# Designs tried in a protein design chat: miniprotein binders against q9h3h3. Part 18

Target 1, 235 residues: q9h3h3
Amino acid sequence: EDGFTAEHLAAEAMAADMDPWLVFDARTTPATELDAWLAKYPPSQVTRYGDPGSPNSEPVGWIAVYGQGYSPNSGDVQGLQAAWEALQTSGRPITPGTLRQLAITHHVLSGKWLMHLAPGFKLDHAWAGIARAVVEGQLQVAKVSPRAKEGGRQVICVYTDDFTDRLGVLEADSAIRAAGIKCLLTYKPDVYTYLGIYRANRWHLCPTLYESRFQLGGSARGSRVLDRANNVELT

## First folded at step 17 (miniprotein)

Design PP2
Fold by OpenDDE base, fold request of step 19:
Structure PP2 (fold): chain B 235 residues (1-235), chain A 105 residues (1-105)
Amino acid sequence: as target 1 above (235 residues)
Amino acid sequence: TEDEVRKQFEELIKRFEQAMELIEYLLELAERAAKNGDVIKARIILYIAEEMAEQARKIIEELKKLAEETGNEEFKRMAEEAKRIIEEVEKRLKEVKEKVKEALS
C-alpha cells in the first residue's frame, strides 16, 4: 500500500493555500499580457519557497488564472462542515450518495479536473494551453502548483462550477484536450476536499468521480471518460 | 515464512511512523490556519488529522494481530509502544482542536 501520499499531498496543498498566490486575472488584466506573464512565471521555474534563481523571491502557494466569467462562489462550506460533523456523531451510514446530498443541500458543487506532470517544458506548455483556454472563456479558472524543492510532479487543477452537471464536466474535459493535453485526468468534487476525505478514509469513499483517458481518432472530445462510481463509460 | 512476516511487520511500523509524522505536521498547519482566521481551512486540516489517527489505530490492530499470530515478544512490545504513541498524539490532537476552536470563536 502506498504510504499516506494522498494525505501528505493534501497537507502540502493546505500549506500552499496559506501562502501568496501568483494570479493572472482576466477580469482586470488585458488578455494580451498573458504571454508575457506566462514567460515571467513558468510553473516549472516558480519555486514553492522562493529559492535563489527562481522568478519568485518569496513563497508562492499556487499560480492561478481567472477567466472573465469567474465568480468565486463556494456555497455554504461552513454549513456543510457542521452538517458533516453532526452526521458523524449520529452514527448514520455514510455513502457517496450522502456526500452528494450534503453538497447539493449546502450548494457546495464545485469540482476539478486534475493532471500531474513532471517539471519541464511539457508542464509549462500544458499550463500555457490551459491558461489561454481560461482567458478565452473555454474554462473558468485553473491553478498549478509551483516546483517543490524535492522535485516531483506538479499538479494542474481545472475547476468546474457543478460536479453534478455531467455536460459541464465533459465540456471542461474537451477544452483541456483541445489545449493539447493527452495525459490522464481525474475529476474530484471539492466536497471531498472540504470534508478532509482522501484515499485513506474509514468510509471507503472514493473522491475521484470521473477519469479521462486520451483517445486518438475519437469524437470531438478526443477522450474516453469513465464514471468511476458506476464503472460506466460516459462517451 | 518468518522472513515474510517480519517484513510485513516492518512495513506496518513504517506506515505508522509516517502517519504520526503527518499528524504532527497537520497540527502545526491547523494552528497556522487558526491564526490566519481561516475557519474552513483549520477544519479541513483537523479532519485529515483525525482520519490519520484512525488509520494509525487500524495499523496498530494489524500489528497486534501479527504479534499474536507469531508469538513474537518483540512484536508485542512494539505494538504496545505504538498504542502508547497514538494515545499521546490523540490527546494532543484534542488539545489543538480546542485551541483552534477558541482562536476562531
Scores: ipSAE 0.854, ipTM 0.928, lowest interface PAE 0.5, mean pLDDT 93
Fold by OpenDDE base, look of step 18:
Structure PP2 (fold): chain B 235 residues (1-235), chain A 105 residues (1-105)
Amino acid sequence: as target 1 above (235 residues)
Amino acid sequence: TEDEVRKQFEELIKRFEQAMELIEYLLELAERAAKNGDVIKARIILYIAEEMAEQARKIIEELKKLAEETGNEEFKRMAEEAKRIIEEVEKRLKEVKEKVKEALS
C-alpha cells in the first residue's frame, strides 16, 4: 500500500461513523422484511453523500445489520484510552502483549473480520449473504461502507465479541465462508482502532491478528487461517 | 545513481505531503466529533493525527540525511521547508487538541 492508505481509510471510517446509518435491526424488525430492505439499499448503489439517483438522498455513513443477540457493549473504552496515554508517558516498552493486556483489563475485546470488494453485483451478493447470516444468528453484527464518489473498494466488517476467543473468531470465518465469500479476510481487534493504531505506527504494531485465505477442497472450513503474530496456521 | 537518489527524495516529499493533507482532514474531523460530544472518537482521531505528525518527522529526518549525503542545496532547502511546515501543523494540532479538550470538559 502506497503512502498512508490505511490511515486515510481510518479517517474516512471515522467521518462515516458521524453520519446517519441505514440499519436493519433483527431485534425489532421481522426477518421476512430483510429481502425487501436488501433490495431497497444495495450497498453498491447507496452513495456516501446521497448523490442524485441513489436510493438515499441524504449522507449515509454505514449500512448495518444487527442480529437478535447483538449487544453494543464495548467495555471501558475511556479507561483504555487513559491507560494508553499513561503507558506512553511512562516510556515502558509497548508490545502486542501490552495491547492484549490493556484490552483484557478494560474489557475491550471486540474485533472484526474485514473484506474489501469492488462495487457491483459481487459486493451486493456478499453483503446479502452476510446480512442473512446475521439475521439467522450465525453472526452477531455486520456493516458495509456505502459507495464512494471515486468508486473505490467498499469494506464489509463482521464483528465478534472476543478477539481472545480463537474458536469464536474461527467460527465467524466459517460462517463468512459458508455465505459464499472467497476473498481475503483480515481480523483486527477493536482495541487497535480505539487507540488509533494502524499500519504506520511508531511501535511497529501490526493491527491484523489473523488472515483468512479461501481454499478449495481443503479443510471442512474452506479456508486457511494464519495467526500473524506467531506466523502459525491455525487450520 | 543521482537519478535514483532524486527519485527517492521525491517519493519522500510526496509521502510527507500526504501526511500533511491527512492531518488537516483529521483536525477537521476531531472538531466535528467534539461538537457531537463524542469523546472517544475525538481521541481516536487525535491519536491518528499525532501518529501522522510523528511519521512526518521521521520522513524529514530521512530527507535531511539524503540532503547531507548528496550535498545537494536544493534538497537541503526542501528539507528545511518541510520542517517549517510540520512545526506549523504541530502547533495547529496542539491548538485543536486543547480546543477539543475544552469542548468535552
Scores: ipSAE 0.861, ipTM 0.930, lowest interface PAE 0.5, mean pLDDT 93
Fold by OpenDDE base, fold request of step 19:
Structure PP2 (fold): chain B 235 residues (1-235), chain A 105 residues (1-105)
Amino acid sequence: as target 1 above (235 residues)
Amino acid sequence: TEDEVRKQFEELIKRFEQAMELIEYLLELAERAAKNGDVIKARIILYIAEEMAEQARKIIEELKKLAEETGNEEFKRMAEEAKRIIEEVEKRLKEVKEKVKEALS
């Protein structure tokens, strides 16, 4: 991705976060209603700004599914941000280890598997698989971006509660693969998002900790997961 | 070649313009987040804007270097203009940052 594409997508994501979400909450809505909800709001048809003929008449920032075990505990994000600002002012070296320590100290441990898919049946099918896995308790929470006017790829985010728990991260990858998703996955801790750290940053920090590539006939997980920081395969 | 250097310079200018456009958008978003009382979101947006300003400064340094290496007066003028633009944008970024801080205090 050339130029500032990641930062542009981040800006669009920030804008989307401020608009209303379409949410299926398995804590309050019967699982039997999921199929009807998915049929009503297919991500490829839900438009970012509520275009004429779309299922939504008003702007939608995200389409999300919350599992029964979902708890919105993001830790001390404000404290994290304050510590980050103080660290920048100090002129101390900033490394991936520094960010990890900040995340742990402030209990900001959430992360997400990301996949980018073109609008259409494949996206809607992938989303339906993920949504079902969330409602069934294999995953905790997921969201998908609505269709943009300009088209382009939509993003599905599948969250885990702890980016330092390699087993939990790998289990989420396995659940995504079990849902039939074969595209490239990247895993990013939310700490990087909360600190505005993307691909182009002065500290040369890489927000992507893991990459998952689909593998035919491979391990029980159906993927190869690469630790990008250490350049080591975890599966 | 002279043509290759010109193309490189034009590409840097394009990237600079993209950075400026993104900063302007981010500043608008920061004000929206502040109006919504979303402290965390406003800070994230401002961090991205600050990083984009830093990236823009790096681009300007590359523009200046190319202008000096070629001795091209047009390139020098364009690099100076870019410097004026980023200084104005940074001033605005600072103003928005203070406004956001006040709104969220």
Scores: ipSAE 0.853, ipTM 0.927, lowest interface PAE 0.5, mean pLDDT 93
Fold by ESMFold2, fold request of step 19:
Structure PP2 (fold): chain B 235 residues (1-235), chain A 105 residues (1-105)
Amino acid sequence: as target 1 above (235 residues)
Amino acid sequence: TEDEVRKQFEELIKRFEQAMELIEYLLELAERAAKNGDVIKARIILYIAEEMAEQARKIIEELKKLAEETGNEEFKRMAEEAKRIIEEVEKRLKEVKEKVKEALS
């Protein structure tokens, strides 16, 4: 009912991007230091602006873990944005296939699994499991939002390199589940983020490509993944 | 039923006000991103603001429809004021977008 919830979250994410991040970078930091770092900076206690009693005295936009093999590649985002603007003035229809083709053409192929958890032990435990999976090489990169002053739900983002590689996206889902994560996961290609397209957009595009639900009897041993575009269960 | 229409009108006004507040915040964020040299992020933020402005325009059309259907002159004046507000916000949005476009060149 609240048509602006996604846009509010997007605005806060954009603001957070521009503030300092707390990063554990496995490319330059020994894996043996991860547990101490996780204990020092639990996401339920790291505050957005450095509140009294926080482990951080300065603002924090994101808490992130980079895996050994993390090699950032956003693709041709400026070209993507220019082509998007030209497309809108062309009068040609904008469809889900249009967005997929723009992403492929400009090599903007990354995407992310998202989960939303309330502050507390469950959030900190989920983050720790994902962070270990990243450092151990089962996942490449993840980030989590810090605690907001009002104490609303926080988000964990787990990135994949290529949303068109269905098997790779499903392998990331499996790695998340193997870390003990049982909540709802949704997958959003980064092309939608770079074009500012969220739920209730004027083109009726669905930015969520997949949903993953934990079930004990699923073929992936507890994960059932729905393709939102085709309404087809993949697992 | 008249109370139900008035509640619907008030909910639409609330949503419009929420959209305007968020657009104002987004415009400040876009200018901050541009000042930092992050033109890609500034354009993302402006795309979000443009979509919200489009949704706000749809809310205004619903307000106008309710005002005409009821003949309520206060509702009509409120819908006209909302239109003036969105026009001013869209002008500021265009000015910020032009600043970001100039930074690219």
Scores: ipSAE 0.788, ipTM 0.886, lowest interface PAE 0.6, mean pLDDT 89
Fold by OpenDDE base, fold request of step 19:
Structure PP2 (fold): chain B 235 residues (1-235), chain A 105 residues (1-105)
Amino acid sequence: as target 1 above (235 residues)
Amino acid sequence: TEDEVRKQFEELIKRFEQAMELIEYLLELAERAAKNGDVIKARIILYIAEEMAEQARKIIEELKKLAEETGNEEFKRMAEEAKRIIEEVEKRLKEVKEKVKEALS
């Protein structure tokens, strides 16, 4: 990706976070309504700004599905940010280990598997599989970006509660693969997002902790998961 | 080659312009987040903007280096212009940061 694509996508994500969301909440809505909701709001047709002829007339930041076990992050994000600013002022070295400890200390442990897909049937099918897995309780929460005017890839985010729980991260990968998704997945802790740390950063921090590649005929998980920090295969 | 150097310089300028455009957008978003009372979001946006300003400064140093190595007066002028632009943007970033801090206090 040329230039500052990651930072541009981050800015667009921040803008999207401030617009209304289309949400299916399995805590309040019967699972039997999911198929009708997916048919009404296919991600490839929902437009970011409510373009004429789209299923949405108003801007939509994200399309999301909340599972029955979903709870909002209760971590101390403000305390994390304050500690981060103090750390920068101190001039102490900043490492991935530093970020991990900050995340643990402030209980900001959520992370997400990310996949980027072109608008169309494959995206809508992938989203439907993820949404079903969330409603059925194999996953807790997921969101997908709406279609941009310029087109381009849409992102699906599948969250886990704890990026330090390697087994939980791998279980989410397995659930995504079980939903029929074969594309590349990257796992990013939310701590990096909350601190504005993306690809271009002065500390040379990599926000991607894990990478999952689909493997034909491989392990029971159907993927190869790489620990990017240690360059070690976990599966 | 001269053509390769020119291409490299043009690519650096393009990246610089992209960084400036992104910072301007981020500043707008920070003000919006502040109006919404979203402290966390405003901080995230400002962190990204600060990092983009740092990246822009690195690009300017590369532009200056390339201008000095080639002795090209046009490149030197463009590098100095980029420096003026980033200084103005950093001033604006500081102003927005203080405004956001005040709005969220």
Scores: ipSAE 0.856, ipTM 0.928, lowest interface PAE 0.5, mean pLDDT 93

Design PP2
Fold by ESMFold2, fold request of step 19:
Structure PP2 (fold): chain B 235 residues (1-235), chain A 105 residues (1-105)
Amino acid sequence: as target 1 above (235 residues)
Amino acid sequence: TEDEVRKQFEELIKRFEQAMELIEYLLELAERAAKNGDVIKARIILYIAEEMAEQARKIIEELKKLAEETGNEEFKRMAEEAKRIIEEVEKRLKEVKEKVKEALS
């Protein structure tokens, strides 16, 4: 009902994926260099296209940190996409269950916790905390969008290996909260991204599986997590 | 009223034009992804473009319905022009899909 906002954001993310990334890779870079790197490239000051006065002179699509244990494995995404196309021509119903089964069958199991913050100290502080948690091994991989020219909210994505592993997803939420993050978090499996399925899709699928809210009657991890699919509190 | 119907029709036309502009941008991105060898990303982008084309066709059906209900000849011509535009965009979409499919081989 808006001006295709979700689709515009998706297009911008696809474009950003194809531009250069700024990466701190703990697998090849000493952890002692992290704080200097964070100070040089705060996400509120790294600009999408290399504006004058920014620390980057060239476009940056994403700012990312890879943990020592990060083993990139997106699964059989080409097979997933082929099976998705075949499914649509088969006449079978498309439901959350069929999406889940496609993801499992093709081992496309990753997903991410998302948070949206305005540019400024709060964003930069949150990112620094997440980046340290990744390098210290509490999280495996995270990225943050650079500052857009219009200065809108930016997104931090914290990835997990397996959206069907509920305990692992909740442990990531706990690690995010331990880094001092108090804003709303939402969790989206990557299968929806790889199939181009966003909020206003014709199948009425809900790409957000979980919602995490800090301290509002929360668990021992300091958060209250709701299962959006079943409308049930997990904590 | 006549003013309310014209406003509704103009809002639908605006949404249709926004969809066409975004589809054109998505097709450019898909070609870029394919040229870079990233067939997975090209297919993601094309899935989004295809869904948007479907939404645009729904807008055209609404335009046609308003034109028929009012008997307004200007509305009829604008709805037919929108149909011509999406047919051309869908032809381009098909061409980009073939380029991406060839890259899979």
Scores: ipSAE 0.823, ipTM 0.904, lowest interface PAE 0.6, mean pLDDT 90
Fold by ESMFold2, look of step 18:
Structure PP2 (fold): chain B 235 residues (1-235), chain A 105 residues (1-105)
Amino acid sequence: as target 1 above (235 residues)
Amino acid sequence: TEDEVRKQFEELIKRFEQAMELIEYLLELAERAAKNGDVIKARIILYIAEEMAEQARKIIEELKKLAEETGNEEFKRMAEEAKRIIEEVEKRLKEVKEKVKEALS
């Protein structure tokens, strides 16, 4: 089928996690410095490995913005991983309900809206809008990939703190749309990331929980949001 | 038809090769995470590698079935070579998993 595209992207994301990040942390940096920071580090020009002519001379894994109210809370990830390993040796079936229950039990409830954009003004403009929404308190934390050596689309990740809180997930979608973003958004709970579950998995699990499509006249400020697990429209 | 079966076999071989390349890269990343002391990330990367190995074994079973159904000796030889490769890769996977476990203790 696709040659394990999701798994290749996962490997690249794991590698990126381990390189330095460029971070604007509103908890320790005045909001008035944001626009200068955005102008210095546009994601379409920050290169993954510090290419000549880029604003960075060293590798950058991610560019991120942390909001003033951001309180990091990954939950009990080590306990989650231990329970996962024990569950697999038990021989019990693994279903989407299993993943949801593990996430709830270990308080690993965060997730993220994802969008993919080509390098250039549109990407940099979208990122700037998201970053401002984070600093203004409408969103909590976001990151964007730098320009890859291979080229191609970059990803913006916008985090929420509880994938089971549908209203909170929809509020984040609305804040993203208010920044003028009209492309397809997909939502993935972090529990799948921490357990290494991507598209090609033996359980046939689908890590994408929600999809958001731009439309006029919706209650979510121009979005139609589909719950992929229940095949139901939330908006 | 013969062309359809051959295309299916070639697609499976391509997917198998992609899985093998990905596992080798993931093992490198797992060792890097362990060197950094990042237990959680090392485990995530190894979970992905283990799942790729399971997917590769599924592909090998499909290759073997096609070789048996057609009686094609070329397909049979290619399926046996894939089996030899996955066995070698799985041995390396286990060695890296153990090395990572020791580095983090």
Scores: ipSAE 0.844, ipTM 0.914, lowest interface PAE 0.5, mean pLDDT 90
Fold by ESMFold2, fold request of step 19:
Structure PP2 (fold): chain B 235 residues (1-235), chain A 105 residues (1-105)
Amino acid sequence: as target 1 above (235 residues)
Amino acid sequence: TEDEVRKQFEELIKRFEQAMELIEYLLELAERAAKNGDVIKARIILYIAEEMAEQARKIIEELKKLAEETGNEEFKRMAEEAKRIIEEVEKRLKEVKEKVKEALS
């Protein structure tokens, strides 16, 4: 009925992961070079496969910025995956608590705020603000998809270290809003990604843990953040 | 009516074909990830493919039900063909899983 839209998007993300990335790495590149890099590679103009007239002549899977303090630690993902397979053969129930406990046990704690924007100035401006926040140290790491098809939405992912650290997740939301971003944000723990669990999954799990909505009617950088699992507002 | 059942059957066949096409693409991606040494990504891709194969089997059960309810020989033949296709895809899925396990060693 629905044509497997979520699964197609997941497949495209997996393919993008394996293609080359355009990376600004603040750990090895001076911060003063960031603005020139952003001007050279706006996400609305960087094409997935290096189309004529784009700034890239070769395929690009993701455009990314690594902060100076970025220290990658995915945890025990192979152990997580093995435990997941064993759990499914056990016949035990699969619940959101199950996923949370697997993530904690295997130290797979990272997660990401996601935003979806149409190609254009709004996307490029949002990305530039996020990239600056990363290089300035308010955020640790972010990536944005390149332009894959005309009119299609692109995604910015802003990572955090520990989805169980609500204060840290909310601080990242605040940093995103301080960059002038007003669109809907959704937060997905990486455990769901590593187990291939997307919106249309057979367990009816909701991979979105938090939603952030910008407060209407203000120049204030306020958010309303909802915990989707417990239907509780955190702000 | 018979026209309503035919429309439902044709929509199920379309969904099944979409699933088979996407599973084949996922299996190619899983093999690429394994060749690159990225076993974690290969397993993610295989989890997605396995879920889609399970959904495709549910579609086949619906096709069989409609074929039996109508007595339509064309529907019965198409449901049997879908079953043969998923069996071959599941066999290939198992082969790719073995290739990924091999990469772990």
Scores: ipSAE 0.815, ipTM 0.899, lowest interface PAE 0.6, mean pLDDT 89

